# Ledger of designs, part 28: VHH binders against q8rxe9

Target 1, 356 residues: q8rxe9
Amino acid sequence: SVATDDTSPSVKKRVVSGVQPTGSVHLGNYLGAIKNWVALQDTYETLFIIVDHHAITLPYDTRQLGKATTDTAALYLACGIDVSKASVFVQSHVPAHVELMWLLCSSTPIGWLQKMIQFKEKSRKEGVENASVGLFTYPDLMTADILLYQSDFVPVGEDQKQHIELAREIAQRVNHLYGGKKWKKLGGRGGSLFKIPEPLIPQAGARVMSLTDGLSKMSKSAPSDQSRINLLDSKDLIVDKIKRCKTDSFAGLEFDNAERPECNNLLSIYQIVSGKKKEEVMEECKDMSWGTFKPLLADALIEHLSPIQARYQEIIAEPEYLDKILSEGADRAEELGAVTMRNMYQAMGYYQRRRY
Short names: E, the ipSAE of ESMFold2; O, the ipSAE of OpenDDE; V2, 0.75 times the mean of E and O plus 0.25 times the DockQ between their complexes.

## First folded at step 10 (VHH; framework vhh_enristomig)

Design m2 (at its last look DockQ between E and O 0.06; V2 from the best seeds 0.00; counts 0 for: pae O 11.3 > 2, placed apart)
Fold by ESMFold2, look of step 10:
Structure m2 (fold): chain B 356 residues (1-356), chain A 122 residues (1-122)
Amino acid sequence: as target 1 above (356 residues)
Amino acid sequence: EVQLLESGGGEVQPGGSLRLSCAASGFTFSDYYISWYRQAPGKQREWVSTISDSGSTYYAESVKGRFTISRDNAKNTLYLQMSSLRAEDTAVYYCAKGSDSYASGWHEFDYWGQGTLVTVKP
């Protein structure tokens, strides 16, 4: 088959998103980003890739990678990935990612990678000599993740846009080297091997602040677990964390008072997880004490998170079911990428194995 | 690519001062909490200090009142001003970025620098 463009009949635009196998998610991650990333499945043909190959580019614990991979998959499914709308799969289950990565490396000028990637600074005598090639070539693997599926859009944060620009440059270079008239003579249509991806910045999610400092965002890097609600915190732990969270000595509750950042944060969380309009929350809560409001907030959090937690528990309790979901996702991804791989090998002049 | 490059370590007399720097690149520095950790020979890595995206500072009890963490977002640089140094402060000091994205992404992972050695003479 051949490279195609948007003139093909009934082609739904495709989004490819990479997901690090971290194994954990807090409320700030979820409300600030993950909910909106998952929602892309409602508009686009969506692939969610658990990028375990990327996770090994820095030191890691070999005993935990597999569990972190399955925990991450289970958590994203629990957050609302619908397997009838989207594919979720593990990167290493689709060998074409690394096959394409290798092919792209031959077309990637070393200076483009040097601009993006720096080896560890040499200090004393043992510095740069121990930098991994995997870390150096990481941008080519990410480019393969994107180009393999002829992706239209790639959801990224602001600090990762430069990697998308590199992927675009590599795609353009490959299209120049192997596409055009030569590719057309091999039976190609449209004159290009790769669609040129565009970065996609999803609608900004809620900015959830620390439970111990209403001026700082909620973060796993904060020293105390008290500063955050983790998506899988037990009901009792949620109650305890809300009971102990930082508040103030003002009477009543209000939004948007710069002297009361904690009040604004906690009311904002309540508004979001309860699904109420801001005016409705203000009328309900304006005369409450913290002693009245905290149980209300905790109950709303528990109610909002309970379906996610229940779904997560169902998934992890059934390892065969999770394995089946990931295997079927990988099969669908392999089918989608097979056209790209066949075209790439053909355009580069490989002697291809005959299948009878 | 994320990079954290520590500098400023060296030998110092008890009661002396040093300033450590950590030059950051490859991510939006101002959006992240950044931390210092240390590891003495034969001991586990120990948290020292953290500074939030808004500039709020946190310290381990063992260094509170003696160390000051700061950041210069325009220069993408983290600092640790160490004063009243003691023999037990001898360690390799590491700058660390946590994986704490508000977005899914290929590059949301934990990162530590190679460290810089601080030696306080016995």
Scores: ipSAE 0.534, ipTM 0.826, lowest interface PAE 1.8, mean pLDDT 85
Fold by OpenDDE, look of step 10:
Structure m2 (fold): chain B 356 residues (1-356), chain A 122 residues (1-122)
Amino acid sequence: as target 1 above (356 residues)
Amino acid sequence: EVQLLESGGGEVQPGGSLRLSCAASGFTFSDYYISWYRQAPGKQREWVSTISDSGSTYYAESVKGRFTISRDNAKNTLYLQMSSLRAEDTAVYYCAKGSDSYASGWHEFDYWGQGTLVTVKP
């Protein structure tokens, strides 16, 4: 019985994620998302997008968008995204995102978008009548971002599940409306036009809390920069921020005490950035004062972030390198997206351009 | 100011049931995803369940079929009905408010409660 080693190269499943080029990347973003993305590169075909079309749905500085875009890309690479394993590209560099969005919009009931939490909240602040169509429809753009590449998985937090569910529903609807026998009648292969994406929920533990409130997540929206460590913070600034971070008056240091959320947060950060085991950190730090621990934490942070900062500086100092990376990423994206778009235009009955 | 206050924790025997509550204030409760998390001694905080603004429910595999998440928007209260409790369910249980940002997983929750202790022991 010759075990036919069906070594058929198991086609890696595809993961797509994206971040808006807004603001600075902080430690919470890195440890909670980007670091996990790095790990996914070995298991999945990964596409990481700078979603700049999303950035314009709210007021923004036109003078800074370009820099923010390149900075985001540089930070991806600096954090360990490997262009030999992943594709990194800018959303606006691939026109198919918006094309697909338009097609998907035709299949999206307005009621679905009206239910989106982000739209409701943002429109409440500005008034519903003053909310931009872009703000209203950006979930369809997100859906296009995902479905264009026939994504299997999308890394998202719990707060983004609504958008993923929307994407799933849209995909199912489009498959139903235009796929299968209908598509075959139009000369297509038939079947599903889109894969139904699944959310990839990161493991809990990479949640970094605010330095000023252990019960709040580290956030860009926090009014004080003291509440967060930015990846590009100077050594001195890191030291200062850690020195001034909120702590309690309890003796010793301990994990997993609900009454000591700041302690748990800081120890957790230390554990992650030092690469130590939890038990090791517990033993090391159990009898430390805050005066002893804070400098230790600061040093560990500096040590961990220094290589990232150095790499970032190298990348931004070579704009042609980054441009090349982004261009190659966009080329790959266009190649993948072209198939999807061809199928969609065919299935939806568009007159196909003949190339002579 | 956003506030989340958990209650209903206590000691229960294996196989028993317990209902947790989370009272929310300082935000439009009905517009947000709300979640339960738990942290056992010496372990990392883990996700337990989420309920969407529309009422869709999500569960960790470890609690699926045993726990039920629900919300009362009129009372600004989140609930977790726990049944068939096990020793491994012993933890401090936290409620969390979802964020309003599109950041592909960068921003999950803005605020957490103080937690309520659940101890499952014979």
Scores: ipSAE 0.007, ipTM 0.217, lowest interface PAE 11.3, mean pLDDT 88
ESMFold2 (binder alone), look of step 10: mean pLDDT 79; pTM 0.802

Design m3 (at its last look DockQ between E and O 0.07; V2 from the best seeds 0.00; counts 0 for: pae O 7.3 > 2, grease 28.4 > 24.2, SAP .691 > .668, placed apart)
Fold by OpenDDE, look of step 10:
Structure m3 (fold): chain B 356 residues (1-356), chain A 122 residues (1-122)
Amino acid sequence: as target 1 above (356 residues)
Amino acid sequence: EVQLLESGGGEVQPGGSLRLSCAASGFTFSDYYISWYRQAPGKQREWVSTISDSGSTYYAESVKGRFTISRDNAKNTLYLQMSSLRAEDTAVYYCAKGSDSYSSGWYEFDYWGQGTLVTVKP
């Protein structure tokens, strides 16, 4: 009985994710997303995108966008994204994102986009007539970002599952409208044009809350910089921010107490950045005062972030290196996207350019 | 200021039912996704359910078919009807306000309530 070692090279499933180039990454972004991306690199074919087209849908500084883009890319790498395992590239470097978006827009009912909270908010504040088309259609761009690469999974927070659902619905609709026998009649292979992506929800432990409000997630949109640890914060600033962070008046420290959200948050941060088990942290910290724990936390944060900061500086000091990485990433993305676009144009009945 | 206040928690027997409420203030309730989360002792907080501004509902697999999320926009209140409760449903239940702010990337910013304790004991 010759065990046919069906070593068919198990084609790794593909994961795609991205962030806008805002110029700063805080601890919540890192622990909640980027750190998890690093772990995914061994299991999946990973594409990590700096989505700069998304950045222009809101007011932004034109003078800073380029720097923010490179900084974001550098931080990806500094956080442990390995270019030997993953592709890192800028969204605008791959024109197919916008091309696909346009195609998808034709298949997206306006009612689906009208439900987006960001659009609703802007419409309320500025009037619907003043809302940009970009703001209205950015969900289709996001969908294009995902579907262009035939993604199996998209890492998202639990709260963003709905965004992926929109992408799924669009994919299904397009498959229905243009795929299958219709596509085959046009000379295509038939079947599905898009894989239906699934959300990859990170473990809950990755939710970092505000330093000033344990009931709010750490956010860049928070008015005070004191509410967040930025990855590039100086040691002194980290110490100061932790020193001033909101705490309660309860004795001892404990996890999972609804009345002590700040305590839970800070302990959770400590657990993650120290690499300790929850039980270990519980035992270590259960009898600590805030005066004892805060310095401990600050030290742990500094220790964890220092290598990232160092690596970031190295990368930024070598702009050609980063450019090369981004270029190679874009090349890979273009290669993958070209297949998708070819299929879409064919399925949708476009007259195809003949290259002579 | 955004405020979320959970209520309705308590002790219930396995197989029993409980209805949670979340009173929201400080924002236009009808415009946002609202979610339920729960955290059991010694466990990480987990997502339970979400209802969109349009009324679309989403559930974790563990609660699907047993829990029903609903909202009353006129009352700015989120509900979670729990049925067929199990011991594993014991947790502090939190409501959360979703933010579709795409400015920070593909991830949402949320506000949370203080939570309400649900204990399922035989």
Scores: ipSAE 0.039, ipTM 0.230, lowest interface PAE 7.3, mean pLDDT 88
Fold by ESMFold2, look of step 10:
Structure m3 (fold): chain B 356 residues (1-356), chain A 122 residues (1-122)
Amino acid sequence: as target 1 above (356 residues)
Amino acid sequence: EVQLLESGGGEVQPGGSLRLSCAASGFTFSDYYISWYRQAPGKQREWVSTISDSGSTYYAESVKGRFTISRDNAKNTLYLQMSSLRAEDTAVYYCAKGSDSYSSGWYEFDYWGQGTLVTVKP
């Protein structure tokens, strides 16, 4: 009958993932990352946060942010987010993110942020555009995104690893400053105010390479659209791009030959979108010519992408339905975050407004 | 966090050469396509050249054969070697990092440098 057991969650571990409001996705993004991020919902309680506040820390087009936000939500839902398993919401729809960010800033030594950002004094003197306060403090906003929901895990890549380490340090510092006996004296439970999040490296997604250069990753930064399959490309465009993609003059098809990067790439794509095991693909395809394989690959791509495209079209055709999904996700997030915010304000000694 | 700092601009005579540099930090430089863009007075920013993560190079038709893009991943530095410069090449040149992530979405927007001015004398 211990009070700790009555109040402690015993549910699935929680994963929080930030999603940029880009509005578009190519096959490399999908197979390399998004598919695996969505699959986390099958193992973990997952929150997918479309991080519009983060998007404004650098120059952006005010006319596009809202549309990019809703397009991104629709694409992720079409990629398989199940709202009965996961929450999808827009960061700015849950004010607690910025409320917690401010509180965390008061506990974050400025030197910790300075290690994240290096702007030379001469840039200011030379009239070069200075970093905004938002750019300087965005590590605290990302930390708020994570800690607000008492997250156990955060899926990140190498380029964001230091932000997770900073979030862990901030959480430990806040727990020391305001938690434990100090919090209990103010009427709290005692113990830690925040879980200490751990980085999560999801199973590596496919490294999908350019259709025009099998040594370079597929990227929206490549100048030619021929280099990539976009998730919303039409059937005819997919066929044409595969027909024109770079191949080689070797006989047969094989994985893992360093002299055949295009062959490895195209077989890997086929394996993934067909759902077949590597051994099955090898047996099916090893004696094929490119002329036989290319139509097979195009058909597999079309078959894989068509349900995603159909679902996307359903969602964008019904903006009230999308609004409802995002609103319900934000409501769930607000409920979760409210507990954290009340505890944090109490631990910091705030006089809280009473509601009747 | 992400920083891109261009240098090497200046005045040059027609037919001359310049080498631009872009010092990069705050991201895994070797994992990204990096590009040069330019903007002439009164005109829109235009693409000049791109180098892939594997070192494959791409050029706008207007500069092909005259400009060479390269990267030094050990020094996190992008270069643009410009030769046979023409009046039309006068512009502010910008270094740009594209947004492609295969693991997380928090930092998926494009980043741009401050630019360096190249002036080809009349």
Scores: ipSAE 0.569, ipTM 0.844, lowest interface PAE 1.8, mean pLDDT 85
ESMFold2 (binder alone), look of step 10: mean pLDDT 80; pTM 0.808

Design m4 (at its last look DockQ between E and O 0.06; V2 from the best seeds 0.00; counts 0 for: pae O 6.9 > 2, unsure alone 63.7 < 65, placed apart)
Fold by ESMFold2, look of step 11:
Structure m4 (fold): chain B 356 residues (1-356), chain A 122 residues (1-122)
Amino acid sequence: as target 1 above (356 residues)
Amino acid sequence: EVQLLESGGGEVQPGGSLRLSCAASGFTFSDYYISWYRQAPGKQREWVSTISDSGSTYYAESVKGRFTISRDNAKNTLYLQMSSLRAEDTAVYYCAKGSDYSSGWHSEFDYWGQGTLVTVKP
């Protein structure tokens, strides 16, 4: 083409992702999922929401929620969130999430929530006093988290796929009830109230196995901390855990021998944290004893985790800096959500207060 | 949607036995750790036993040697064989699904069954 000018900016698609305030991350969490979820910021406008309202739907320790929230934010920032590309904020710092939740609840047939199988079973077997209204309605809160920002994509795991499908159905219903010609007759602008979000399947991460059982995934559900490397484990603790990890009595080291799941796991971890190709690792390690390999693996783990730990310590050491990041993220989210909320209230016929 | 349905509870005398079942659906059962927890009246929920995705088993000290956890991946079913039951084993027993590497909006504690009551008469 002989065309010389396209000055129109291209608007990045928006991804919204919820993050439970767990306060901790192990190597399996990071390499198996979180690293790739954070990497979405390189392609999309990304919002990472620390979902503290969701955390209260089950019994919890009131003394720990705030700390878990800030620890989680700091850990995700340390895992590579770039605040120039993405926003990180706390759900409760943007009141529009619960405002929209209420409006969506008024448009959500109760039968749609009842098919959320976990609550349905609790309602049938136990009295309502054993489960909270929050637990019953949290699908509408999650829908509000998504729709408030006119999100294009929502990363999904296996257990959240049906919640994204529900969010899409709620958006379609609300657009039907209040959008289109009816909304324009009431003075509305545009064609629909909500963008219909699409599920996003992130690239699968590494499969990282337990240090005490090479056939089991690394998991917080395992009772022993020896089974996992936590992102914040000290250098000495990493050395100790690798020294004590389960191995075998076979000669040499190799990938992909079904009788040697621990060997396969530890070589795979080494490959990933060292950044080496599989073939390079095999050539380097094939004739090593466990006594030679374990210190090599521990050193590679320490080297890989040190920048993450250093970043985390910087963030935690300066609470005002973390507060600033979260506040700026919340301000940006509030600006985005305000447009959505004004449109929703107008479409539903509310008299809207102006802020002067 | 994840579903966990416990059954097999009831009344037993001290020293008796019960077998609990947890029927699972809505996820790839074989990929996850699955656990039993219990909650006695007025007490906090207490971990009882866990079985890993590969079948490795773990027990709380209070039940070790008396309870056996197992899974049948073909039937998507978790079991807890309880023997030598004591009055302190009286509780509602819950099965719980472990999380994958990331759970997003949900914590791993959001995936609990409704429970089945076990009563051991003192």
Scores: ipSAE 0.564, ipTM 0.832, lowest interface PAE 1.7, mean pLDDT 85
Fold by OpenDDE, look of step 10:
Structure m4 (fold): chain B 356 residues (1-356), chain A 122 residues (1-122)
Amino acid sequence: as target 1 above (356 residues)
Amino acid sequence: EVQLLESGGGEVQPGGSLRLSCAASGFTFSDYYISWYRQAPGKQREWVSTISDSGSTYYAESVKGRFTISRDNAKNTLYLQMSSLRAEDTAVYYCAKGSDYSSGWHSEFDYWGQGTLVTVKP
């Protein structure tokens, strides 16, 4: 009985993620999310989108959007996104995102969007009547971002769970309304029009805590820049931030002491950025003073971030390179999206353009 | 569903005090930065104060020494004690939940309340 090794090249599942072109990335974001995305590139077909259409749903600086977009792209590449493994592209470079959004909007009950927490919250600021339609339909755009590429998994945080659930529901509804036998009758293949995406909960990335509060997560929402290491911080700034970071008065350094959250945080950061084992760090640092450890940590951070910073600078200095990368990414996205759009237009009964 | 509900707004005389509350639900309140913002008529929304998940407090210079932000994690409630109120403090005050930035589709703050109006007038 010759075990036919049906080595059919197992088609990699597809992961899609998007980032708005906003602000600076700090160490917590990098170690908690971006680094994990980099790891996903080996297991999954990964698409990383700079979602600039999302950025315009709130007040923004028109003069900065372009730069923010390229900076975001450059930073992702600098952090280890490999264009040989992943597709990186800008949302606005692929018109199909908005096209699909429109189609999905027709199948989205208004009540579903009215329940979205982000809309409710954002609209309250300006009054519901003054909230933009763009803000209201934001989740449908996100749904389009995901479904356009027949995504299997979407890495999301807790704050996006509701939108992912919405995306799933919309996908199911569209499949029900237009898929199956109905689609077949229109000349299509039938079956599902969309895969139902699943949230990918990243393995507990290192929760990096604030430099000023070991009990608080490192966050952009923290008012003080001293509370966080930004990926593009200068060496001097890193040294200064670490020098001024909050520490305790206990002797020695130790992990996993609830009474020493700052110590645990700083050691954890050191462990991660140095690539050392926890036990090694424990042994190395157990008898250190803060005066000795802080410079060590700063050096380790600088060493870890320097290649990222250097790569970022290289990329930014070569706009044509980045443009090429983004263009190639967009081409791939268009190719993938074209299939989805063709199917959707067919299933929904559109008159198809004949190309002569 | 994440909900933020502000209360406690009203009219107060200059020099007076007012305490705002923000009731939070639908998320682990204790795990997030929470902030107060305000928007005066015809002005842009401005940051007022933030309290971290660990209880660290931050204030805009304009309210420093006059406002106190606090939180009760057991009650899932954010507070803003306002004292020495001025006419320039007149605004709609909003509660904002910090984002965990775990996905690419979010901003620094992902949820906002409807706001509560504070009017400081003689």
Scores: ipSAE 0.131, ipTM 0.631, lowest interface PAE 2.2, mean pLDDT 90
ESMFold2, look of step 10: ipSAE 0.523; ipTM 0.815
ESMFold2 (binder alone), look of step 10: mean pLDDT 79; pTM 0.801
ESMFold2 (binder alone), look of step 11: mean pLDDT 79; pTM 0.802
OpenDDE, look of step 11: ipSAE 0.033; ipTM 0.221

Design m5 (at its last look DockQ between E and O 0.05; V2 from the best seeds 0.00; counts 0 for: pae O 12.5 > 2, placed apart)
Fold by ESMFold2, look of step 10:
Structure m5 (fold): chain B 356 residues (1-356), chain A 121 residues (1-121)
Amino acid sequence: as target 1 above (356 residues)
Amino acid sequence: EVQLLESGGGEVQPGGSLRLSCAASGFTFSDYYISWYRQAPGKQREWVSTISDSGSTYYAESVKGRFTISRDNAKNTLYLQMSSLRAEDTAVYYCAKGSDYSSGWHEFDYWGQGTLVTVKP
């Protein structure tokens, strides 16, 4: 007559995303990728990791890493991370990342890492001998970031595909070496030590083009800051950049005319930041001059970005609040990672410290 | 695997010309801005030129009118045609790919190994 409550919530699939501590984001980054990455929190259990250990694999300014780390965290929170749904934390606050990375090194053939080095054939051996160990082995650290949390999905862009495939190969190799029947004999449930992560292609974000060339994407690689709207640009700067942006001499405004790439880009930005449907934008804007439309676009941008900027400033002004958010995220991450680390050590045959 | 491999460097007399190439692989070359940078001994790395995904070109003032950047998307190759070379152009020249719109485990630029250009005194 005694019943136990066996209702456990279904486990959401887990997404892990790494974020470099750069401290800056432009509108193209945001609308093209980051907005949709943040939106994953509505469907998945999401972890956003500020990857400060990865930042030291190349020369960096020791006086700026901490600030860049907190600025980046604040910016992603301001972009809409809801701490009740997702965790944001600093990689170095969870030592298990490096601990697991070391263990994974024993399963990673040298040749797999050498493919990640940017050298010509004869120089690869010389370059490998001269490269820092951190630069050479960072793919194992990235793999640890992913596998530590038994991640189901990893959002990928073009430049991350190769690293996700390597992480999958390492996971498969570790499962072969230490998992399966071997792991089950040690009491392991399910037989696999690690989930094999899958790339996640979020719904395609907007492709936002340069303000100075509607055929080129908006990019931090463009030499002029006039080519882009940064998320933290002031109201006056946004107005000035839109006033100065490239347009044309056609009458009216329209989407999808190949001879009018700037018009298409600026209308597309307006559509997105105003939240209107394409047909609504055309009804509103098709007969406007540039002199009428540019102030409209600037106002819509300011209205869209102002809440983000206000949230960012609030977070940066309250460092104890930000520290608390990051600490709580790290605590959750450490709890999740501890299970993985215990299983990894057991599967590899380590003598484990008795816990009380 | 992202790979950038520069070639075409060498020694040249003042006023001479060289053409540098950068062979790219491991990413969709046509989707990215690609740049040339250079570093002379004892100097900081210096931006030289950039070409956008659409082919728009940009130059540092020190090379404008003398250098021409181009790309061949069918061959995944970036070029730098250098003319009217001067002693101050002596440097190792690097090809660079910017990261943008990707998740960020390493959002820094990818760099080639470089190719040495020496303009004889």
Scores: ipSAE 0.519, ipTM 0.817, lowest interface PAE 2.0, mean pLDDT 85
Fold by OpenDDE, look of step 10:
Structure m5 (fold): chain B 356 residues (1-356), chain A 121 residues (1-121)
Amino acid sequence: as target 1 above (356 residues)
Amino acid sequence: EVQLLESGGGEVQPGGSLRLSCAASGFTFSDYYISWYRQAPGKQREWVSTISDSGSTYYAESVKGRFTISRDNAKNTLYLQMSSLRAEDTAVYYCAKGSDYSSGWHEFDYWGQGTLVTVKP
């Protein structure tokens, strides 16, 4: 009985992620997300999106959006996203994102969106009555971004956890409302219209804190640029930011001391960018003063970021190359999304256009 | 070095007027979105107004019709003319510089130290 090793090429599960085109990526974004995405490329079918439709949900500079978009794309590549392994594309280049969003909106109770923490926070600043419909509905857009591609996993930070849960709920609801026998009666295959995505939470060790507050996550929304290292910061700026970063008055350096959050953060950054083991860093740095350690950290950061910066410059210097990459990515996305959209329109009972 | 320095704060009676200024230095002032924020005691900082590099103005609903944001690029100065002041306008007012290549005016990279406005009967 020859055991036919039915090695059917195990279809790679699909991972989808994206960021808004803000034009800048800081160290926290890189170490907490993008760097991990690079590792996922070998295990999963990966789609990385620049989500520019999300960027317009708040007032923005129209003159900068295009550049921010290309810069973000360039940084993806510079950070190690491999176009031979992953698809990189711009959200607006694939119309199906908005189409699906509209369909999903019809199945999303308003109460679900009203509960979103990010909406509450953002709307509170301007007044709820003045918040745009776009700001209110962007979680449905995010849901569309995920479900359009039948994603298995979505890498998310803690701040996006609620949106992923929403996406799951919407997917389940749509499957219930339009899937199964109902869909089959309309000539479809029946069954689920959407996969239920699972969150992929990065390992805790990748949380980078503010340089000015060890208890706060590094963020673009922080009032001072001094609180963060941007990937494209000059060597001098990196040195200066590290020199001025908040430190404590304790002797020596140590990990995992709640009373020394800045110390823990800086050591953690050093560990990651140097590629050293935690134990090695502990041994190396345990007796160092801040005066000794800060330059060491700065050098390590510069060394780590220099190749990224160099690659970024190369990419930006060849706009046609980037355009081609984005176009190819969009083509792949359209191909994948077309199936989903066809199924949705059918399941929801739309009159289908006849092509003659 | 980027610097933002607010001035013009003080005490004023309800219904009164006050003009705040923000002196900017260390960057090309004319190229950036500039905003006013305020923080009342025990409350979170809230957006008040923004003026774009092109001169477009935006206001929170709570101040719309009462406050006017303007800028003088020649002087690198941001202004906030406040009228019909109310007790609820009492706060520290902050000037904020928009970040480079921002996806929105809500992203800032520098803040001033603030100026206190107190509206008391």
Scores: ipSAE 0.000, ipTM 0.207, lowest interface PAE 12.5, mean pLDDT 89
ESMFold2 (binder alone), look of step 10: mean pLDDT 81; pTM 0.812

